VH-VL binders against ADP-ribosylation factor GTPase-activating protein AGD1 (AGD1). Designs and how they scored, part 31

Target 1, 225 residues: ADP-ribosylation factor GTPase-activating protein AGD1 (AGD1), of Arabidopsis thaliana (Mouse-ear cress) (q9fit8r1to225)
Amino acid sequence: MHFAKLDDSPMFRQQMQSMEESAELLRLRCLRFYKGCRKYTEGLGEGYDADIGFVNALESFGGGHNDPVCVAFGGPVMTKFTIALREIGTYKEVLRSQVEHMLSDRLLQFVNGDVHEVKEARKRFDKATITYDQAREKYLSLRKSTRLDVAATIEEDLHSARTTFEQARFHLVSALSNAESKKRFEFLEAVSGTMDAHLRFFKQGYELLHQMEPFINQVLAYAHQ
Short names: E, the ipSAE of ESMFold2; O, the ipSAE of OpenDDE; V2, 0.75 times the mean of E and O plus 0.25 times the DockQ between their complexes.

## First folded at step 12 (VH-VL; framework fv_recaticimab)

Design r96 (from r87 with light chain S32H; at its last look DockQ between E and O 0.01; V2 from the best seeds 0.00; counts 0 for: pae E 7.5 > 2, placed apart)
Fold by OpenDDE, look of step 12:
Structure r96 (fold): chain C 225 residues (1-225), chain A 122 residues (1-122), chain B 112 residues (1-112)
Amino acid sequence: as target 1 above (225 residues)
Amino acid sequence: QVQLVQSGAEVKKPGASVKVSCKASGYKFTDYYMHWVRQAPGQGLEWMGYINPKSGGTNYHQNFKDRVTMTRDTSISTAYMELSRLRSDDTAVYYCARVPWYYDSSGWFDPWGQGTTVTVSS
Amino acid sequence: DIVMSQSPSSLSASVGDRVTITCKSSQSVLYHYNNKNYLAWYQQKPGKSPKLLIYWASTRESGVPDRFSGSGSGTDFTLTISSLQPEDFATYYCQQYYNYWTFGQGTKLEIK
């Protein structure tokens, strides 16, 4: 929503309030999603560690002893498999990093930056509103009998308060507009980028293991003889 | 012509680190694995590990796992091997070598770099 | 790890001689599915990097003279130089790549 006019109308205030509510709802969603992302990236990290542990165990099994059994399994195939698994682990780490950067960091930036700015701008606006109202009341209370120097001071104060109010309003509207803009574009990019990262991960893993498929089949066939 | 050119000789003190570079030319850098092998004076060849230049994935020999780091810069087709916590028995010529990655046919080293002499002395 | 053992560690020969170097692996490096031996031979001259001579136990690398030949299967392999040339005096290494990568200790071929 673009504010075409910065008129202090009831409609304007309603629109501003609606945008603030929307921003707050989005903040809550972002926080919830961030928690999920964090759990996911932690799991990826743990998975990586487990994967490496498995590979190490498998390598030990295949290379630790001149066991004829290991020869029977196809030494080259086992070596290639462990190399492939390590490589897939690397892909997993890349995925983790991408999720962290494309989603987690952006979510936090939105919450701690953009929405936070809206809240701070609101506080300033509320304060400025009170001050402006007070100055206005004083001005309206002026009488014809009021000393000219006193009246002048009150007018100056009113002018100052009005300026501050207008600036605060502008900043609040700007902050809201910025948050709304990010909602439309930044999150879409983040989510789409994350989807692409996942696709790449599975594609790379599949391609790598698929190259082993003939050998796997051969070993399986032998094992069933 | 396929060529691997390594960085110059290094003299280091015990406890220091050394980083050797290997620049590849004449082929697509990311299509082959880069292995590292060292040779102590008058001794045989010892495999240290490899890096996949395409993904950056590495696999180190257990003897070096805690001290060696292999990296690459694909933009300049250069592989790096860093060995830390150097000791006197790390004195050797260090070689990079290209290895094709084929599940059915891989494993020999060709070509080799010219070697980098690393001397560790007090 | 597969251990590679070369014999002899050193030998002296004259130009024109037939030279044989043997390499034994602690386990078979023959892959039964493709019937290939995962073994390579390298030549190294003093102050130079190793050069690939033979792979798959018996296949000569491009540019390697015909006087070099590899034979053997399973655990026993042989590198033969049919007629030794002056440029052949060097150290030779066998290597298995059946399970990771390991080298023999080397055979130094010297002038008699």
Scores: ipSAE 0.305, ipTM 0.727, lowest interface PAE 1.8, mean pLDDT 90
Fold by ESMFold2, look of step 12:
Structure r96 (fold): chain C 225 residues (1-225), chain A 122 residues (1-122), chain B 112 residues (1-112)
Amino acid sequence: as target 1 above (225 residues)
Amino acid sequence: QVQLVQSGAEVKKPGASVKVSCKASGYKFTDYYMHWVRQAPGQGLEWMGYINPKSGGTNYHQNFKDRVTMTRDTSISTAYMELSRLRSDDTAVYYCARVPWYYDSSGWFDPWGQGTTVTVSS
Amino acid sequence: DIVMSQSPSSLSASVGDRVTITCKSSQSVLYHYNNKNYLAWYQQKPGKSPKLLIYWASTRESGVPDRFSGSGSGTDFTLTISSLQPEDFATYYCQQYYNYWTFGQGTKLEIK
C-alpha cells in the first residue's frame, strides 16, 4: 500500500513529497554503487589481460626445439595447462560482461530513466496545480451580480482545469509507483543475477583445474624421483 | 446567497442518539465538501469530520469514529450528522460548514450553519 | 496532529486601538509546491457562528473591513486590527488546514 488516501489534499501531496525525497536518496546511493561496479569490472578486464599475457609467456617458454627444458614443457601436460588457463581467462571476461549488463546498466537506467520521469511528472503537476488554483480563485471571486454567461464560462474553465490537474496527478502517482516497483524487483533480480554469475565463474574454474589433478600428481611424482 | 440552515435545538438523555440536519442553498450541493465542527460551552472549536456529498464518502476524527455517522440526501441538498451513545460532555453547539474549494475536501470554512444546540442531561 | 497556540488568551483594548493576536503552529503550514500558508482566521461573537476573516494567512475575505490584516509564514502568524471598532469585540480563532483541521484555543478581545 503506497498511498493511504488518493483524494487530492495537502496530506496526499505531503506523501508524494516524502516518496520523491526517498527516490532522490536512493538515486545518490545508486550512483555511488554504479561507480563501484565500474571500478570492479575494469579490474576484471585488467585481470583478463594479465591472464593472456601469462599464458603467452608460458607457451613461449615451453615451445623451443632443441632445448631439453623447453621440450619437456611442450608435452601433453603443459598443453593442457595453457588451454585451461585460457579458458579461465574467458570465464573472467564473461563474468565482467555479466556484471556490467546485469547490474551496472540497470543502476544507470534507474537514475537516468525512472527518477528523471518522476521529476518531469512533478513539473507537470506543479504547472497544472497553479492553473487549477487560479481557476478556483477566479470562481471564488464570483459575485451574485455576475452575469450568467460570464459565470458559466468561469465554471467551465474550472472544470477543464480540474480535468488537466487530475490527469497530471495520476501521471505523478504512476511515476512514483513505477519507481517504487522497480526498486523492489529490478535491483533484487540484478544483485541475485550477479551473485549467480560469481558462483558460476568459480565453479567452472574449480572444475577445470580439478580435471587436471591427475596430471599434476604425475608431474610431481616424476619431479620427486 | 450561499446559506446553511440547521435543525433546531435538542435535549437528550445519556445513551441516546441525536441527528442534526444541515440544508444547503445557493450553490451546487454535490460540488463542495461538508464538514462538522462542535463547540462545548465556553470552549473552543473541535473538528468532527466531513462528507463528500457526491459520493457519500466520509472521514471522521478519531475521537468520534466509533459514534458518528454522516450522511446526506442530494435530492433536498441536506447533510446529516448523527452522534450515538451520548454523554454529558457531548453537550455543545454543533455546526455544519462548507469548504469553498471546488471538488476538494481540504480548505477553510465558509459559510457556517447557525449551529444546533444539543444538551445531554441526566 | 498540528497544535495551534494563540497568544494572548484574553486581551482588553479601547475603541481606536491597534491590536495584534499571535498564532503559532507546532509544524510549518507552508506548502512548498504552491508557496501558500494553509491558515485562516475567524471571528466569533457570543451566540453566533464563526465568520471567516482571512485565508491563505493574509488574503482578506470579501466584505471584511480593511482594518483586518494577516501576516506571517511557516509557524508564526499574526492577525492585526488597525483601529478597533465597537463591533470588533469578539473571540478570534486561527485554524490550520494543512494536515487535517485544528483550531487555536481562541483569543477573547474585550473592551477595557
Scores: ipSAE 0.046, ipTM 0.576, lowest interface PAE 7.5, mean pLDDT 85
ESMFold2 (binder alone), look of step 12: mean pLDDT 94; pTM 0.951

Design r97 (from r87 with heavy chain S105T; at its last look DockQ between E and O 0.22; V2 from the best seeds 0.00; counts 0 for: pae O 5.1 > 2, placed apart)
Fold by ESMFold2, look of step 12:
Structure r97 (fold): chain C 225 residues (1-225), chain A 122 residues (1-122), chain B 112 residues (1-112)
Amino acid sequence: as target 1 above (225 residues)
Amino acid sequence: QVQLVQSGAEVKKPGASVKVSCKASGYKFTDYYMHWVRQAPGQGLEWMGYINPKSGGTNYHQNFKDRVTMTRDTSISTAYMELSRLRSDDTAVYYCARVPWYYDTSGWFDPWGQGTTVTVSS
Amino acid sequence: DIVMSQSPSSLSASVGDRVTITCKSSQSVLYSYNNKNYLAWYQQKPGKSPKLLIYWASTRESGVPDRFSGSGSGTDFTLTISSLQPEDFATYYCQQYYNYWTFGQGTKLEIK
């Protein structure tokens, strides 16, 4: 955008090509990152399933309250522990969802939306360039003897082709500027949000289990005597 | 006939300024970019910059950016190049040249002015 | 910036000879979006301004004799004069206009 006031100059053309190459390189990096994020969130989902299985097994082990094993573990402590484990499982599912929403979805929008728009704008610019060049070749070929109606048509086509060319040029600049802006700010925000989501997950889990510390110490003390 | 006619030869002292004119005829002055190119004795051609005659917008080669000013007067179809703080190595023939490719900076040069010899001697 | 290198820097030839002058750019001057080579050739006689011979690497300007031809693409370009005439003895320059405007150092063609 900052260069939209300049003529269609060699410096402007170099800037355009550099920005287009940067956007394509970033698209490839975003694809790799997206695949890593998807695998990570799948792992969190599998971890949740495993957590539920563990809790079910522990509850089944302690389900016979008249059972000597249940009495030895101090019944109410086991129940509190299984409830805490189920809540930690829900925190893990929230984390999975947050990573998917904050990071994976944004990476995919950049790849499939923003860079696609750059590619389409480039195609329109290429076509407009060819049309404008052809109109300028016809204008260059005009002679004083050319019929007035033919000359008028050539000049009209020239003005139309120039207008279309300038519109396509500025639209391509806009698409590239949008992609560059998202690189600078949106990905930083997404990664930072993902970091915060992990912090909240571990903090919530710690706080929940910390409430159990007196009961854990009581059971450990009993086991040593 | 498309023609570019430049002002006459000039002799200057180091530290002075020179302003070369280039009067266009035979075409619509504002439809085509105007460039300035110089040639030192026994040396090749060196691009200095261009002016958009419609807007007056300019682009100067880095070597001249601080010392060159390009202007135009559309009412008399004339472009100007002024070079300040002259040195002896500014001794050269200075050409104006049109890009005949409709309203594009990036083109070949046709025609060229006849050249203006500027001699800078101490 | 794109550096233009001409070869040879000078040569001697006789009327009727076939002459080739080469020009190499440090970067491609082919603009892929319109498939054009942004390369021109000029002739300059002593005390005169340059005269356009060829643009787009191979397109001859109106009024330029058929004995002048340009060829090449990308980085390597050639000006050929198929049968020299007395008026062809001059200095020849290539020029790129893809990325700013730079000229070769010139090739002086002298009569033997």
Scores: ipSAE 0.406, ipTM 0.761, lowest interface PAE 3.0, mean pLDDT 87
Fold by OpenDDE, look of step 12:
Order: C-alpha cells, then sequence, then structure tokens
Structure r97 (fold): chain C 225 residues (1-225), chain A 122 residues (1-122), chain B 112 residues (1-112)
C-alpha cells in the first residue's frame, strides 16, 4: 500500500493504523510459522540421528566384508545401501540448514527487526504528535495583544515541533512500507527457496538410491528363488 | 491582511494549456499549503490538488493527475496551476485557497483567491 | 471519495426567517483521536469566491455573524441561520476535509 500523500488527515492515520494492524497480524503468523519451522528442523536433526543409528545397526548386522553369511544375503548390496544412506543423511543436514537460514532466520528478522521498527516508530510518532498538538494549541491561543517576542517564540516552537512530527511520521510510514514490501517479496522468496531445497533433497536422494535399483532387483530375485 | 490575488481571465482553445498564478501576501508563504479548486458555471466546487510551498510537494486529484501541474515561486510568494490538454468542460472559475494551518493538509480553505475564469472554446 | 449531499438544493425564504440547511456525508467525518468533525461551511455570493463560515462543524470563523451556527456530528450536519438578513441570500456549501476534500452540491438560498 502506497501512501498517496503524507498528511495528517484522519484517513491517513487510519491507513497507518490499518497497516500497523496488518503488520501485527503478520507478526503473529510469522511467530507461529517460526515455531513450526523450529519443530521441523529439530525433527530433521533427530531424524538424521535416527538414520545414522539405523545405518550403524545395519552395518553391524552385515558384519565384515568377508563374512560368508553376509555375502549370502547380499552383503555387498547392503554395504552400498549403508553408504547411500549416510550420504542421504548429509543431504538431510543440508536441508535442515537451508530451512533454518531461509525461513527461520528471516521470520525472526521480520519479527524482531522490521515489525519492531514499526512499533518504535509509532512510539516516536505518538510522542511527536503530542508535542506538536501542544505547540499548536499555544499558537492558536495567541492574541493580538500578545507581545511580539512571545508570539515569535511560540511560532518557532511550533515550527520545531512540526518538523519533528513530520520526521517521525516519515519514519513510521517508511517502516510500514518496508514491512509491507517484505510481505510481498521476501516471504515468497523464502518459501519458494524452501520448496526448492526440498525438491533438491528428494531428487538427490532418489538419484542416489536409483543407482542401486539394479542391485536391489538382483537381491530380490535371489531371495524369491 | 492575508490575501490571495490571482491572474486574469484566460481564453483558450481545446488542446491548449493554461497557467494560472496566485500571489500570496500577508503571511509566510511557505508555512501553508496552497490548494486549487475549480467551479464550472452554475456547478459546485471541485478540488483539484495542493502544493506544499516549502518542499514543492504536490498531491493531485485523480481526475487531474495527468493534466495538472502545480508549482510555486517562493521568492515572490506565488503559486501556479497549469492545466494542459484543455477541454470544453474545463471551462470554469479556478480558485487558489490557503489551508489556515501550519504545514497541515487536513484543513479548511481560508482565504480564497478572487478566482480566475478560464474559458475553453473552439 | 466521501460524498457530501446537501438538502435542499434550493430554498426560498424571507428576511427574518429561520433557515436550516442539511449536509450528509457518505461516511463519518468525525475523528476519534480529537473528537472533531472535519466539516466546513462556506458562503458564496454570485461572482464572488467562497467565504468560510464554519469549521470543525460548529466553530464560527471570525467576523461571521452570530446568526450563523453549525451543528451535527458524524455524518449529519446542519447550518442554521437564525434570522435571515438581506445579505445572506447566497449559495452555501458544506465541505469535508476528513479524507481529501469534497464539497456538497450547494444550496441556493433565494429571496421569497
Amino acid sequence: as target 1 above (225 residues)
Amino acid sequence: QVQLVQSGAEVKKPGASVKVSCKASGYKFTDYYMHWVRQAPGQGLEWMGYINPKSGGTNYHQNFKDRVTMTRDTSISTAYMELSRLRSDDTAVYYCARVPWYYDTSGWFDPWGQGTTVTVSS
Amino acid sequence: DIVMSQSPSSLSASVGDRVTITCKSSQSVLYSYNNKNYLAWYQQKPGKSPKLLIYWASTRESGVPDRFSGSGSGTDFTLTISSLQPEDFATYYCQQYYNYWTFGQGTKLEIK
């Protein structure tokens, strides 16, 4: 949402408030999503550990390369499989890292950075508004009989207060615009990147295991004899 | 006394441009926004836009956004409104008006210029 | 855009009459922050520029006679002339400055 003008109209303020509310809602969504992401990455880590445990167990079952019993039930193929699984574990760790960096970190940055800046800018704006209102009231209270030096001082104060107010308003609008911009582009990039990361993960895993397909088929054929 | 004095009547052909001036006096020119409002014959008042004389920032009504240009010369406390690609329906009295609030865009109009009649005829 | 609707479009009255003009906005022009109505009334005589009468819905501009009063809040507003004088025959406009600036269509007050 682009502000058509930077004024102090009630509608302008309402627009700002609306944007702030939207930002807050987004903040809440980001936090919830972050929690989900964290749980997911934790699960990936735990999954990795479990995978390695499984690989170790399988290797133990297979014994050494020269174990006749192992050879009899496809030992060499099992070894290839354990190697492949370890490699896939590496891919899983990469995926975990990517999700953490592309999603979790960005979500936190939005919450702790961009939205926080909006809140701080709002506080400054509110303060500046009060000061400016007071200065305006004083100015409006000037009488024709008021001393010129007093009037001049009041006018200068009004000018100063207005300047501060305008600056605060500008910063608030800028912060809001920034938050809105991130909503449109940054999150899309993050999500799309995450999707790509997942695709890569499964593609790599599939390709690796697919290379074993002939051997798997051989072992299966043997087992059914 | 605060006064806004506008330029004289204009007669233009369709497709031409007109530039109306508004000279301010009796107050600090850069402290107040200058608005422009027009009134077609026998019709109501239509807001066109405003300029911040201090920064030169402008805000135009959507109906005029592509045809109107507001400028100012702070050295002579004068605001200008230029309307291009004139049509017959642009025939109107054009007013400049001050918002009586320091750097505030959210106010009433006081005072008004005397108006400038622009007639667009073939 | 906020649409301002005045009623009546025209009325005839005599000197000394009480006259009431109404203005309705399509949305509220009351700002909750300061509890002010962003509404003004103008008087325009033929061949002259509009003159501010009332701002903030009910505050008279300096120099405006006491017989002029503004009332209302939110979406409904009224300009009242308590005792019409010969110089009061003119067209009156309401204006909102809550969201940009829009005017009513005007009310022409004519002599009966």
Scores: ipSAE 0.055, ipTM 0.519, lowest interface PAE 5.1, mean pLDDT 88
ESMFold2 (binder alone), look of step 12: mean pLDDT 93; pTM 0.945

Design r98 (from r87 with heavy chain D31S; at its last look DockQ between E and O 0.21; V2 from the best seeds 0.00; counts 0 for: pae E 2.6 > 2, placed apart)
Fold by OpenDDE, look of step 12:
Structure r98 (fold): chain C 225 residues (1-225), chain A 122 residues (1-122), chain B 112 residues (1-112)
Amino acid sequence: as target 1 above (225 residues)
Amino acid sequence: QVQLVQSGAEVKKPGASVKVSCKASGYKFTSYYMHWVRQAPGQGLEWMGYINPKSGGTNYHQNFKDRVTMTRDTSISTAYMELSRLRSDDTAVYYCARVPWYYDSSGWFDPWGQGTTVTVSS
Amino acid sequence: DIVMSQSPSSLSASVGDRVTITCKSSQSVLYSYNNKNYLAWYQQKPGKSPKLLIYWASTRESGVPDRFSGSGSGTDFTLTISSLQPEDFATYYCQQYYNYWTFGQGTKLEIK
């Protein structure tokens, strides 16, 4: 929802409240998603370690370049393969970093920044509302017999309280609008970027391994003889 | 005493514009919102919009959004309502009315101007 | 928009009569935060501007005779004139100011 004009109607306030509730729900979703993202990135890291372990094991199995046993097992091809796998590992680290930056960090920023600002703005608005209400009550309690100087002071206080109230309201609306904007655009960008990162990861890996395809086929052919 | 005095009756042709004035006295002009309401002959009351005299901010009813312009001159405590592209069905008495802000930002109308009759005829 | 519906559209009564005008809103105009009904009643005489009678559904404006009373909450409201006086023959309007401003169609009170 977009507020074209600031209106201090009760309905307007209800709309704000509704938006705040929506923001809170989104906050909760973001937190849950963040947890998932963290688990994923941790897994990528662990996967990388495991991959390197595998590469090391394979290299150990192959022995040196001049090992007859290694040659018999397609040593040169295995060496190419281990090199490729190490390179793919670097791609995996890039992917991990991208997921953290494009997705996890943005989720946290929304939660700890944008939604937090809404909450703080609400507190300020609530406080200003109380002050304004009190000032109004004092003004309404004025009598015809009230001294002019006293009445003037009360009126000034009321005016001040109103101004503060209006400012607080403006800030709250602005914070809500900002949060809503993030909902519409920021997350789409984050998710789409994450998808692109994954695509890039698999393309790079595929291209690298695809270069080995002829050699793999040769080795396979030999093995089946 | 608080008073709102409006400009005199207007006769306009279709397609023309009319600008009605409302001079406020007896209170701080910039402290209260000024609203405009019209009443067609023998019909009810229709809210048109309001202006914040302090900031000049306006809020118009959707039915008038593209034709109405509300302004104010704080130096003479006067609000203006201009309605353009007049039609026969715009024939009405137009009122300015003050909203007492010290009760609520969204309040009732008190007092009202005496009204300005606008007649749109070919 | 909140639609305000008054009943009756017209009413004939005699001096001294008890008169009741009802107003129904299409949605509640009770604000839960302050527990106030954002409803006003106006009196309009021919050729004159509307005059505020009641605000917050039940609070009389200063100078308004005590024979005028407002009641109701949420969506149903009533203006009551306990004993009709000659000067009370006019058109009466309810108004909500809960969400923007809308008026009832009016109730014309005529002398019988």
Scores: ipSAE 0.386, ipTM 0.701, lowest interface PAE 1.0, mean pLDDT 90
Fold by ESMFold2, look of step 12:
Structure r98 (fold): chain C 225 residues (1-225), chain A 122 residues (1-122), chain B 112 residues (1-112)
Amino acid sequence: as target 1 above (225 residues)
Amino acid sequence: QVQLVQSGAEVKKPGASVKVSCKASGYKFTSYYMHWVRQAPGQGLEWMGYINPKSGGTNYHQNFKDRVTMTRDTSISTAYMELSRLRSDDTAVYYCARVPWYYDSSGWFDPWGQGTTVTVSS
Amino acid sequence: DIVMSQSPSSLSASVGDRVTITCKSSQSVLYSYNNKNYLAWYQQKPGKSPKLLIYWASTRESGVPDRFSGSGSGTDFTLTISSLQPEDFATYYCQQYYNYWTFGQGTKLEIK
């Protein structure tokens, strides 16, 4: 929504309060989303570690080359299973890295950048407001008896303070608008990218296991004897 | 001395219009917003709207938006409020009032004009 | 609209009395960017225009006797007259100027 007027008015106060509330709600939602994403990527990492541990245990069970159990588990079909399980783990690590880079890092940067840029703009606006209010108080105190040169200086200072105030106000409104609209669109792109990463992960996993189906059926048929 | 001097009392019939003037003196007319407030007999104060005397920009209370027009003539430091399609419940004292806070629509009122009595009777 | 409620609607008092008038707004009138309460008090005598007493909730207008004081913040405000004088019998209005302009219904201060 465009700012209809930028002067110091009831409408400006209403719009400023609404924008600040929206920005804070967005920041909190992004922080919660980031924490959820971190838990998810930690789960993927733990899953990868478990995959590797499982494969290592299976390979070790087949170790000791002179043992008949070792030969059976180290045969060509079991080697294909072990290689496939490691490759699935690699796909999972790629997915974890993609989600972390595409979404988690962007969410954290928005929370940190959003707080910093908006806070700096608010800080500048608060200081400009105090300076302008002080200049307006001096101008309010002017009397007919005030010397012309003193009155001219007070009026010059008033106009300078007003210019700085208007610039700081515009910058703060711009920072708030940018945070709410532009960053939301960027997050939609990041979420879409992570969905695409999941699509590729499951497709690769399915295709790998599909190639393994004859070997799976052979082992199952043997085990049912 | 900062003063707001308003035009004299008016008696109007329903459906007519009235234009009240408010002449400012003793300060820079264009540096301060001018507001209009009315008070029905025995009642409280009701804000009607304001004008920015520098730009001519206005903001009207919703209850008056379709019937009120506020204008000014900066060459004679005078603000005007015109209320059309008068009703009997528009009978009131109408005040102009300055916001003495430099170039800000939102402030307190000082001074007030002496008031203009508008009587609407059939 | 911010509704301004005054208490009491009327009161009777004697010269020399201490009087407190309360004004309550339906929403906060404190603006965080400048930390000011957008609240004023006016005195109105019969047949006369309102006269400013207090602005920014607690700042006395020039020429207003120091027996008038304003206090409060946010939604709750008071006007105190520490020692009534004969000229103080009038109607008193609070007014917010934070979100548009609204007035309390008035407090009529009468001779006891």
Scores: ipSAE 0.446, ipTM 0.763, lowest interface PAE 2.6, mean pLDDT 86
ESMFold2 (binder alone), look of step 12: mean pLDDT 94; pTM 0.950

